VH-VL binders against o27280. Designs and how they scored, part 97

Target 1, 266 residues: o27280
Amino acid sequence: MDSMNVPEVLEIKRIVEESESVKTFIFSWDFRREVRPGQFVMVWDFRDEKPMSVSLIDPVRSEIGISIRRVGEFTDRVHGLSEGDLLGIRGPYGRGFELMGRDILLVGGGIGMAPLAALADEATARGMRVDALVAARTADELLFLDRLEAAGVNISTCTDDGSCGFKGFAHERLLTLEENHDMAAVCGPEPMMFQVMRILDERDVPAQLSLERYMKCAVGICGQCCLDDTGFRVCAEGPVFWSQELSRVREFGRYRRDPAGRRVPW
Key: E = the ipSAE of ESMFold2; O = the ipSAE of OpenDDE; V2 = 0.75 times the mean of E and O plus 0.25 times the DockQ between their complexes.

## First folded at step 3 (VH-VL)

Design g5 (framework fv_marstacimab; at its last look DockQ between E and O 0.67; V2 from the best seeds 0.00; counts 0 for: pae E 5.2 > 2)
Fold by ESMFold2, look of step 4:
Structure g5 (fold): chain C 266 residues (1-266), chain A 119 residues (1-119), chain B 112 residues (1-112)
Amino acid sequence: as target 1 above (266 residues)
Amino acid sequence: EVQLLESGGGLVQPGGSLRLSCAASGFTFSSYGMSWVRQAPGKGLEWVSYISSSGGYTYYADSVKGRFTISRDNSKNTLYLQMNSLRAEDTAVYYCARLEDYYYGMDVWGQGTMVTVSS
Amino acid sequence: QSVLTQPPSVSGAPGQRVTISCTGSSSNIGAHYDVHWYQQLPGTAPKLLIYGNSNRPSGVPDRFSGSKSGTSASLAITGLQAEDEADYYCQSYDSSLRGSWVFGGGTKLTVL
C-alpha cells in the first residue's frame, strides 16, 4: 500500500515554545521522504486530523518541525502534550514554494511565518539575499526572529500596536520598504495576503502565497479544499500558489467557506 | 540523457497560428523553469517567454505579449508555445531551454524548430 | 539596442588570447545578477559555456574563463583554436524589464 496516505505514529522528540500561543513540535524524520518548504502534513491526535505546515526541515539532525498555534479544541489538546507523547503524521502533501532570482522578500503574519522560516533556511543556503517582513499584533507574538537572524535574513518588523518596529499592518509597512525584489513569498491571514499581493503585483514582483482551506483527504479526492472559479484544490494544486494563479480566483481575500461549504466573509 | 526536443514549426501565413511543443527527457521536468528563445535568420538570440516549474507564473517579452502563450504539462514532460496572430517578424528558429534552478542559466537547449511566416 | 552590449566581432590567431566584453547597467550586471555565456557553433543550438560569472560546466576547457566587475563582464579565451570560431552571447537577469532574461547582441569570433 501507499504508505504516504497512512499516518505514521511518531514520538514528539522536542517541543519549542515559540510564544505563549505557538509551539513547535519536532520529530525524527527519514528524509528519503522529501519535504519542501510550503508543504504540509496531516497531524492526527487519535481523535481528529488537521493540516499543519512544516516549519523546520533539518536533514543533518534528521528532524522535521511543525509549528502549531493554539486556536481551538484540537490545537489545545496538542499543546497539552509533552516530549515522548505520540502523534500520527501523514504526508508531506501539497506544492511547496519555488525559488527564483537572487533577492527574495518574505512577508509573514503570525503563524504564517512558520513555512517561511523553512523557506528562509533554503534560500540563504542557496546564497540568496533574504529580506523578511515579520508581522504580528504585538511584539511578543513576532515569531522566529532569532532563527531568521541566525540564518542571515534581513528582518523588518511590524506590529499592530507599534510595540516593535513599524506600527501598522504588513501591507502598510511594505509600502515603505525596498521595492526591487525578484520574488516574494507570503503567508498569513488571507486579508493581509490579498493586500500584500496587490502591492507586489503593482510592483511587478512575482509572488507566491500559501493558502489555508478546510481539508479532509489531503490528496485531492474529496473536494473540500477547492477554490471557486478555478477548481484548484489547495491540497493538490497548492497550498502555495503564484499570484498570477490567484488573480483568477474570485474568492481569494473576499470570503471563506465553513465546513458545510457556505460562503462567509473574512 | 538530458534532452529537449522541439516540434511543431513550419510555414504559416501572416495572421496564422502555430503551436510549438518541447519534449523533455532525462530529468525531473517539474523541478525546472523553462523558456523559449528565438533567433531570426542571421540575427542574435532573443528571449521570448518564461514559465515557472509549476506553470503558475508566466512572463513574456514585449514583442510577443498578448499573442503568444507559454504553458506546460508536467505529467507529460512537455512545454508548449501557442503562437497566434503571427507576423513576418516572428520568423525564427525557436529553442526551448531549461533554467538551472540555482543560477538560472540556460543549461539545456533543444535543437530548435523553424517557424517561417510569409505569404 | 541590447541592454547588454557586446562588440559585433572579434578575431584572433590560433594560440592567441581573445576577450569578449559584455557591458550592462545597474539594473542587471550591476544589481548583482550573474552573467552567463553561451557558445553557438555554426549551424547548431547554443550551449552553456560559463555560468554564475566564472564557473565552467563539465567538458568546457579551462582556457575559457569568465569574469565580472561592476556593470561589465568579460569572456576570455586563451590558446585560441579553429574550433572556437562561433557566436558568443552573454546573458543576465534584468530587474528593470520586470525580471526578464536578456541577451547581449552577440559577438562573432573569427579565428584567422
Scores: ipSAE 0.180, ipTM 0.673, lowest interface PAE 5.2, mean pLDDT 87
Fold by ESMFold2-Fast, scan of step 3:
Structure g5 (fold): chain C 266 residues (1-266), chain A 119 residues (1-119), chain B 112 residues (1-112)
Amino acid sequence: as target 1 above (266 residues)
Amino acid sequence: EVQLLESGGGLVQPGGSLRLSCAASGFTFSSYGMSWVRQAPGKGLEWVSYISSSGGYTYYADSVKGRFTISRDNSKNTLYLQMNSLRAEDTAVYYCARLEDYYYGMDVWGQGTMVTVSS
Amino acid sequence: QSVLTQPPSVSGAPGQRVTISCTGSSSNIGAHYDVHWYQQLPGTAPKLLIYGNSNRPSGVPDRFSGSKSGTSASLAITGLQAEDEADYYCQSYDSSLRGSWVFGGGTKLTVL
């Protein structure tokens, strides 16, 4: 293994509070180790490691950011840290997003907007026109709206409860969005991604989707990360897949697998 | 020097198969999309297939869809075209060309390799 | 036949100006996909002559220029020279074919 498989202990330079439940932790980064939008790192708090998508890539300031939603014991501990505290970072891991064309659509649900925010920065820096459909259950779970607006991204929002923008699900809002795009990138809950992919497939828009299953396997080849028909390993070949690749995978959007390999419905 | 070099052409009978290769040098192959373009004797250029820089997205002309498979090995800087169920109308010089995406021109071309499908 | 339409031939004398048209539709040139032009000298591979409607690659003389309007594009060659005798192809992308790169049928330029 190379240096990406050993945690580097880094100081938390800044913490940005994105919402009540989400924080972005910013670290100095040596960009001789390339980081691309869609890749993830393993975050180590000296007890447990968890995979986290890279949400900020800033070579001008030599910084990366990692956005973490508070959902359990590990993330609660990390959220309790302050600027100046230390975390271990391994990576990056995984295949990042690929940019094609001039007009790109981003569809993000909840924390899934984190890797898409990094992609939006790269796409706008390359002169692409970026439209983002940002979806969440409630208005307070919509993420990165100010950052996207500052970057010149055209934003549409939807919330399940109608507290901001369109009332409904991402795929319902997408059906009312008539602009065509050269490609799309999608990240969020798998049922949302499945519905969005179907619409994009019908519109003949090539899409990339971030499938973040069993990312605990990231440090090597792990059978738990395999997808059925193709034998894809999410941590080795993903987490970003093209819609053409996912169309060959029967389990996408239908079921997942537990550690024993049994099918578990969403 | 930026260069593409095709190989693998030859004479094949209808229904047969051939695999074409295109060796790239002088640029970061993994950063570019690639295409195959063919030209039948005395005829014009016809785009055949495209593959994205990662290899994850591919396009095919309707005339070859289901019979041809484009692929790449970025570790070897090599593009491939697997041609199955060949027909007389597939007879052409096959060029590989560097093609980033929908809005770019094909800025680097190989010298071509001749495929003849005849009994 | 070809989705992009070019005249099959054009001719001119040395020093003259010739233009080669490329007519498309709303699904390609009219959908703001760029037009690129290629020169193919007898017995050789095609060479990119104009990209992105009007840009010249390094080494292409400024005698060659491209333009685009609506659903059509044109290649102009001024100060025509004997070595310009070649086949010329336009190329764009067509969304109506579920994603296809398309070439014009080609134009044979004869320098008389």
Scores: ipSAE 0.626, ipTM 0.809, lowest interface PAE 2.1, mean pLDDT 88
Fold by OpenDDE, look of step 4:
Structure g5 (fold): chain C 266 residues (1-266), chain A 119 residues (1-119), chain B 112 residues (1-112)
Amino acid sequence: as target 1 above (266 residues)
Amino acid sequence: EVQLLESGGGLVQPGGSLRLSCAASGFTFSSYGMSWVRQAPGKGLEWVSYISSSGGYTYYADSVKGRFTISRDNSKNTLYLQMNSLRAEDTAVYYCARLEDYYYGMDVWGQGTMVTVSS
Amino acid sequence: QSVLTQPPSVSGAPGQRVTISCTGSSSNIGAHYDVHWYQQLPGTAPKLLIYGNSNRPSGVPDRFSGSKSGTSASLAITGLQAEDEADYYCQSYDSSLRGSWVFGGGTKLTVL
């Protein structure tokens, strides 16, 4: 079982510019340490540490990729790094996605597509049919489209401004899609995930959703990422949850806890 | 060696309850979905319930919905089936089987445990 | 009443070829879901015989073969042997039943 691990200092092999605000950092990885789509790692820049989802798992090249959106001081520093620079990585942690069935629907919003991209690779490798609903505010914020297409994923896009694909939100686009899948994996803004989950439940489609919470230890000790009522720790019992599990989590889609433990609305 | 071993079967009255267990060994239990399949005396196989690898999702046959509960403890490598409100038609040998998902077959079976529901 | 239909019994002499059919529908034996076959010897638990329509697990003789076409599947046994006497079940998944694994009614194979 994962305990308090020391970060391994790794060299950035490559940096992929995914969008204006998102970069994927590629690292050599020893696959004796298993990693699953949906799991996260703690990224340490020798000043601060943040949880990040694994977006690429490549056993052939012995590489993993971590996609990071530029949103604050920590990510600003990381985005300033170059190939050859060093970062500390510890993990992986958390519960990843489970694959079931032959047909899978991926619904992702913004940076939420990061873990789903990794899942798409695994699913396609298993011979599954993968449909992906990729959502973003604008066309230039849609992530991993070329990568998904190359993997054989059937892509549907939606943007808030209609600059690409369906004009509207992911759950609105989903309502226009009549085909059911054996399962769905969802990751993005929590309000999006909440709406998507409701639709999928109504359609009796099993769904897994990846949550984001303030996370400090990543090993289920500090309790900072605990969900109200259930006591689920996002870092230990999650970040991937089944819809049946989230149905018991009252805060889901409604509010989250900030670093001080205060309720903050979405 | 990969193995599944059922236990907990026995005689119970209609309306009674019984809890079956299935102990797994020889493989990473937490990586696989699991199922219960039953076989009434002299009859064919009937799927009863499925639980995902993490236990986060469960499926039930219509014949047992609301009465049976499948669960698992990955730390103990054990699968469970809580059977409530038992009926005569639930009389069967109950097998636990390794079943990852819809795509794969049940590649590992236990020896089965007999459940008899009779007044 | 089984969702998948199998003949109740088939028979053959040693050395002969026998075929067991499994008939389903578009919701169970179709593009989305594969057919698996199980052998159940008398007094024993079922054993996976064929998975993914035509694949043999380790230890299964090449005398056993599976195929799928349309909404039907077939298990073929060549060079029939006395030890092949058993019940055989086909299995798939049915999406119309809110995700149920479904078995055929079973076929009793008698070796004459």
Scores: ipSAE 0.027, ipTM 0.610, lowest interface PAE 3.6, mean pLDDT 92
ESMFold2 (binder alone), look of step 4: mean pLDDT 92; pTM 0.944

Design g6 (framework fv_marstacimab)
Fold by ESMFold2-Fast, scan of step 3:
Structure g6 (fold): chain C 266 residues (1-266), chain A 119 residues (1-119), chain B 112 residues (1-112)
Amino acid sequence: as target 1 above (266 residues)
Amino acid sequence: EVQLLESGGGLVQPGGSLRLSCAASGFTFSSYGMSWVRQAPGKGLEWVSSISSSGGYTYYADSVKGRFTISRDNSKNTLYLQMNSLRAEDTAVYYCARLEDYYYGMDVWGQGTMVTVSS
Amino acid sequence: QSVLTQPPSVSGAPGQRVTISCTGSSSNIGAHYDVHWYQQLPGTAPKLLIYGNSNRPSGVPDRFSGSKSGTSASLAITGLQAEDEADYYCQSYDSSLRGSWVFGGGTKLTVL
């Protein structure tokens, strides 16, 4: 699916510094090639190619944005680039989020807010009511608060250390929010997503969860995007899954797989 | 050792009230959802009520909605079931059970406490 | 009324295999909610026997196994022993009517 596409070399039009460790790279985009929130692209720096979620979709300005967290050699090199420099972009790939109902909840942890920021833009443009729970370890790691506020999103925050908003984890904050939604979209660390999924399931709120971290399959190098018990492939059938699909996967929220394919506790 | 111990059962007349307690030990009580499950004499298991780990969300079987209230005190490691407007068909052994986190199963059960609704 | 359907009884001789079925619907087992199995010996509280369709808690012999297909689940007991004589219950979660935990009606296993 969308495999065999050649990377298009695009100029970095603008760079937004979201935090000390996260930057959003903005490119001109021809929207005859459609992009939806929840999809990802392959980013090529002329040495290595890595999957990255699309965090901005702006057909009015003909732009897309890709938010990248600094975590290793590839992302260090990309973070060293400036406006006017070139990157290869291939895609988009994967299943995007579906919007349903009138009132939606977004729950994002850290960089997981990136694909949810794009979804928030689409939902608000459709006249939906959007509540967002933005979670991080510290206040400095909360992402896209200004962008969400500008879009008219109702924002709740929590940090593990209590430096901004509720002191605690996303699921603990969610339990203090006694409001039902027609659907939810969740993206962040897998243990967080598991706890949030359980609460939303108890409330009978259908949820879509994004497993962005398993997208190494897109470069043909992994067993990382295989799910236990279901046979799903994140890059082919995901990265977005409904909560009912993930509730059947005993591995979700309990275990991850290392590069050798072995189960390792979170 | 992980344990659940129910108390508060007894004989009560129709229309009366009872409050059941379940004392938890050997695990972090505040991290687990909890349930009450009952069993009428010679009959099968019937789910009654569940409560989330924080106490923020409660669930009830249709047969007990409006009459029973589940609650918890995480500082005391104790689960409660307040039973009002009791009926003869509420006669059962009431079990306290811990919700297994991932699968919504019940992995730890108390010994049960008998509630008899009769004149 | 039980939302999950089990046969009321099943029987077998020592050393034989028996299976106990649990039939649900699209709002529970068919909605991808896991099935759990409990063993209740006479005069005792239920004990978790199988969780998450096919997993065994520590201390449960491997002659007990669970499986799931579509809207149904099954508990298999191989090498039947006299001490297996008990009531067996399946349990799942139902997403309809604001969510509920649902039990099967129970199956009495008699070891001949």
Scores: ipSAE 0.005, ipTM 0.408, lowest interface PAE 14.9, mean pLDDT 83

Design g7 (framework fv_marstacimab)
Fold by ESMFold2-Fast, scan of step 3:
Structure g7 (fold): chain C 266 residues (1-266), chain A 119 residues (1-119), chain B 112 residues (1-112)
Amino acid sequence: as target 1 above (266 residues)
Amino acid sequence: EVQLLESGGGLVQPGGSLRLSCAASGFTFSSYGMSWVRQAPGKGLEWVSAISSSGGYTYYADSVKGRFTISRDNSKNTLYLQMNSLRAEDTAVYYCARDEDYYYGMDVWGQGTMVTVSS
Amino acid sequence: QSVLTQPPSVSGAPGQRVTISCTGSSSNIGAHYDVHWYQQLPGTAPKLLIYGNSNRPSGVPDRFSGSKSGTSASLAITGLQAEDEADYYCQSYDSSLRGSWVFGGGTKLTVL
């Protein structure tokens, strides 16, 4: 018997509108079952179950938050729910981020800022200096800026279209940032993470990267969760990996797998 | 196989202190949250305190907050309850219980240890 | 007193059905937190009887069943037997008390 493998039906306590396409659903949580930044839960709407990163961890209020972007049938149904409605939650799963040193750089793209927002809270609570590079296609897709500012995070933004902050991609903005950090944490589209990882490796900054696309299977027996060159199962051994682990994976940033297990270019 | 054994109970004067221990065996102690639950003579169950699997989070009933401290030593498979400033109304059998989260309740209980606060 | 209310006693004859109620509020059972039930035989520690509203641990006879509706839960015992004579406690989580378990006051079941 393992409590993490059984869905618990929880009431939606509060919903925060993060953007037109993103909502954070907040639940009361019993922290006898610990949750760490970088872990995910399975969200069950009584029809389908999908993995979602934990974006808020608040032991003082006894709450967790789960940020969900509207991209399909499941997420459309969940976005239609109201405070007081019910969702099934199972988990947490995966290994969380590890913190070390005194300074951390967070690099997030789009919804990838969700797990990094939870990490920012923990890092600031530990007395670390936190710098965040928040990237999106447009200004409307930048997430958690007010929350990060309230936590004391030093924020840099960039958008592909130049509607907010630096005009360009995350890695282009990173090249203009001169400050060194003891570690970094990165979450977003894989091509962005690959470019960021390359720059951090050249600067000798150890980085952890969260592979959100591989959170399709919570049990770790799905072939789509396995990285070809190393045999890593993301949902069992991830979703967070050190850059040294990912540098040996030929697929990272270049290929994905279809349902039949075939390699498909990005 | 799976068992919890409490110890450390006894007679203590009002204002005194006692430390209770709960030895766990037959399961991976470090993977489970734990609770202390008490029962005064002839009365019902009252939850006292809980601790997360790593010890990072602790919770207390208002009646004991500031006086009791829950802790654990995962290397020794042992749960503790440090009880200070004891009052007559703390007289009870104290049970330790395995308490992973709110979905499963408390599935394994010790036999209890009696704490009597009296002159 | 108790945030979960149970009748102090209930009685039945062998073979009959008895039901023990557990009434909560919007901060616990009404907030969709699960209800667990414990059986305490005279002179023994409590034993988990029902968890997660209606699930039985291994070794618990199917004569015992749990249900939940609104702010209340109930434990049903069918085919009542002499060995069922015990104290029964419901338990839930209360969101207004930050990580606090709450127990009902207990119900003494007498088999006549």
Scores: ipSAE 0.005, ipTM 0.432, lowest interface PAE 14.6, mean pLDDT 84

Design g8 (framework fv_marstacimab)
Fold by ESMFold2-Fast, scan of step 3:
Structure g8 (fold): chain C 266 residues (1-266), chain A 119 residues (1-119), chain B 112 residues (1-112)
Amino acid sequence: as target 1 above (266 residues)
Amino acid sequence: EVQLLESGGGLVQPGGSLRLSCAASGFTFSSYGMSWVRQAPGKGLEWVSAISSSGGYTYYADSVKGRFTISRDNSKNTLYLQMNSLRAEDTAVYYCARHEDYYYGMDVWGQGTMVTVSS
Amino acid sequence: QSVLTQPPSVSGAPGQRVTISCTGSSSNIGAHYDVHWYQQLPGTAPKLLIYGNSNRPSGVPDRFSGSKSGTSASLAITGLQAEDEADYYCQSYDSSLRGSWVFGGGTKLTVL
């Protein structure tokens, strides 16, 4: 119900190099404005504004972290910034993850591990048993392994090229893992999430999936991500959706949106 | 300070419908999962349905699946149970209860609302 | 047909110890799902007595304790008092019922 909803200009307090292509930008944060794992913020470099998932939530230090992968002009400019430089931050927005049960599974692909790293911190702090399947193309693109290990998370890895852990895709590795989980949280490329969801559904494990393309819908942008073939407002509740909600979205895992909002095949 | 209050119960004929409401106050409703639990006169507790804090995930006991629908409106701090195709064995006091999840149990309960299904 | 089995009644004298059992299966208590206990006084709503196998909410006396082993759980009441006369229910989660919460049939405690 905050009607002003304007960006705060915040100083970059610390930058962590997660990989050659990923950095985490850390800011002081006033936790009167609550932030939950799975929520995102709008990051403004005073030219463009883009949605970014929150990857670190630290109320003890009064800090949040935002992990950004270099993929285009905006992210290239942000990667060029240094400690002490300024960014505009607006939010948080969207529905965060819900924690349920005692034993949980996290499945992350690439930068999709960013919101799951924040979730892992909360789950372990609550005394939950956390298993994480961390997937990437290569070993050097696996993210947050040291942070997950420090938190006491049970880590399984897979890489497309076999350079670390299981050689293959996340869903192939999942078939070899224990089935004893009360819930799962999944974040990564949409085709990967679709395959993982199918396996979890067969195991009767309730799953939450974070869909990057629905982050724009949560701030009132409808052109690219407002999908609902059942007539309910799926896009308004993003980016995190339960598998029960996604099973009714005809486009999930089949189609994506181009910049004009047109449906195109994966 | 923390309170749940059920309403909407009453007498209905077999095959009829009722909608129960549960009004929450004194806590952040959107942070908690919610359940409906019923108790037939002189009998034990039976879990009926549960809904996640967002409303995105719902669970049902086999005895009510396909007939009952649980929902919530977080903007109104209200939980609902739509009961269709009611049977005599659905006669019970219906309680709403909150939980963080199943791990923490149901720590706050309403006073209950009586549903009587009779011909 | 409760999936969790409790004795229908137990009794004890004031000051004695009484134990109420809750027997499940491999799909609930045996699958390491936690057990919660509720006390229901006549004409009232249930009250959470023990959560997460052995934890007490604020206001619950330490003479109430919970334990869990294998496919079973137990509620122990020491120093039994007249006001403990009530129905007691165990509750857990059953994975075979697609995430259903399940209650035991209930145990009536009589203080003789």
Scores: ipSAE 0.192, ipTM 0.662, lowest interface PAE 5.3, mean pLDDT 85

Design g9 (framework fv_marstacimab)
Fold by ESMFold2-Fast, scan of step 3:
Structure g9 (fold): chain C 266 residues (1-266), chain A 119 residues (1-119), chain B 112 residues (1-112)
Amino acid sequence: as target 1 above (266 residues)
Amino acid sequence: EVQLLESGGGLVQPGGSLRLSCAASGFTFSSYGMSWVRQAPGKGLEWVSAISSSGGYTYYADSVKGRFTISRDNSKNTLYLQMNSLRAEDTAVYYCARLDDYYYGMDVWGQGTMVTVSS
Amino acid sequence: QSVLTQPPSVSGAPGQRVTISCTGSSSNIGAHYDVHWYQQLPGTAPKLLIYGNSNRPSGVPDRFSGSKSGTSASLAITGLQAEDEADYYCQSYDSSLRGSWVFGGGTKLTVL
C-alpha cells in the first residue's frame, strides 16, 4: 500500500476564545490516528502551512483542539475564520510527552501552555497530582487557567508586570515553589525554558521540554536535522526532549559564558 | 489598520543624546515584542535593540550596549529608544519594527526617522 | 561582515528567474530558526516579503518564493519585472551567546 502524508480537510466545529490574541480551534478527530500531548499537526489554510501544537485531546467527544496565537499573516487569516469553515490538518507529528511518577510540575510561558494543557488533562486522568506554573507578560495573556482549575490542577501564576500572581519571571517564581515532583514538563520561550531546566536539574527533577523550532522538520522531506555539533536528529527526536538530552546542546537557551568560563543566563 | 510611526530623529553633536519614539496603532501593542533596526546611509540593515511585550526582557547589539536603552509604555502604545553618548557611526535611519516570538521575524515596519550625528 | 552572508548584487532580464542566497551557521539557520526576507524599494522602508522560510504575506505575488536547507536559505524571483529592482535582505535569529536578530548584508537586484 502506498503511504501518502496528505492534509485532511476538516470543518471547524467550535472556536474557543482563550484571550484577545489566542483562539482554540476544535475539530472532530478519528482516534485511529493516535494523538498524544506534546505532538503537533500541520495546519493548512490553503495558502500556507504552519506547525501547531495540539492543546486538546478528547477521545470521549472524538475531538482535538489547536490553540493559535495571532502573531502574523497566517495566524491573522486563521483567526478570521468561523465555525463551519475548513482547514487542512496533517499529522500528528513528533514525540509527545511521557508521564511517570505520581506528581508532575508543568511550567508554561504564553502559548507554551497549549501543549501543557493537553498534558494536564492526561496527567489528571491518570490520577497524578498536577502543579502548574503559568507565566505570561500580563494577566490578560495567562492561558487556560479556568480549564486547569476545572481539571483539579494546583495553579501558580506569574506575570512580568505583576498584574496577576508573582511579579517576575517563571524561573524566579519556580524558586519559591515546592521542590517535590517526580517529573516536570516545560514549554515556552527558549530563554525561560533554559532557566527553568537549570533549576529542575539542580533539584534532580527529570524534565521534558518542548522546542517549537523542531516542529519545522515536518514541512518537507528531512531525513536528518542536526543541532550544533551534537548530532541530534531533530525531526526524529523532537519536539519534546528530556533535560539531560538538551544538556548536550551548547546553544540551547542562548546561554553565554562569563570571563571565568561559567555559564550565565541569557 | 496596523501602523508604526517613528519620531524624534534629528541632528545631534557627537557625545550628545536623543530619544526616539514609535507610536503604534491598529493592534494590541502589549501583545507583541518590538525592535529597533537602523540603516546607515548606503548601508544595510542592522538590528539595534529589542524588547519583550511586557518590557521585562531587553536585548541590545554589542555596538550600542551600555549607550542605548529600549523601553515601552503599553498604556500609551509607544516604544522608545534613549540614545546616549552618540557617535558618528550611529548616523542612520532608525526603524521601529514589530516582532513575533513564533517566527522570530519583523512583520510590520515604520517609515523610519533619520538620526545624524555630526558637528 | 554580516552574520548572514548574501551576494552584494544580482541581475537578470525581464521574465527571467533569479535567486538570492543567504548563508548562515549552526547558531541561526542551522539551529532551525526561520528565515525571513524583506524587500526595500529605493527611498522606502523595508517590507516583509517572505516569512517563516517560505510563506507569503497577503498581496505578495507567487513569483516570490523562499526555501531553506541546512544552514542556508534562498529567495527565488520568477518572471522578473522592472518593479522588482530593490534591495533584498534575509533575516534570522541567532541563539549563540545572548541571542540576537541578525540580518544579511543585503542584495541589490538590478533588472537589465
Scores: ipSAE 0.000, ipTM 0.403, lowest interface PAE 16.6, mean pLDDT 82

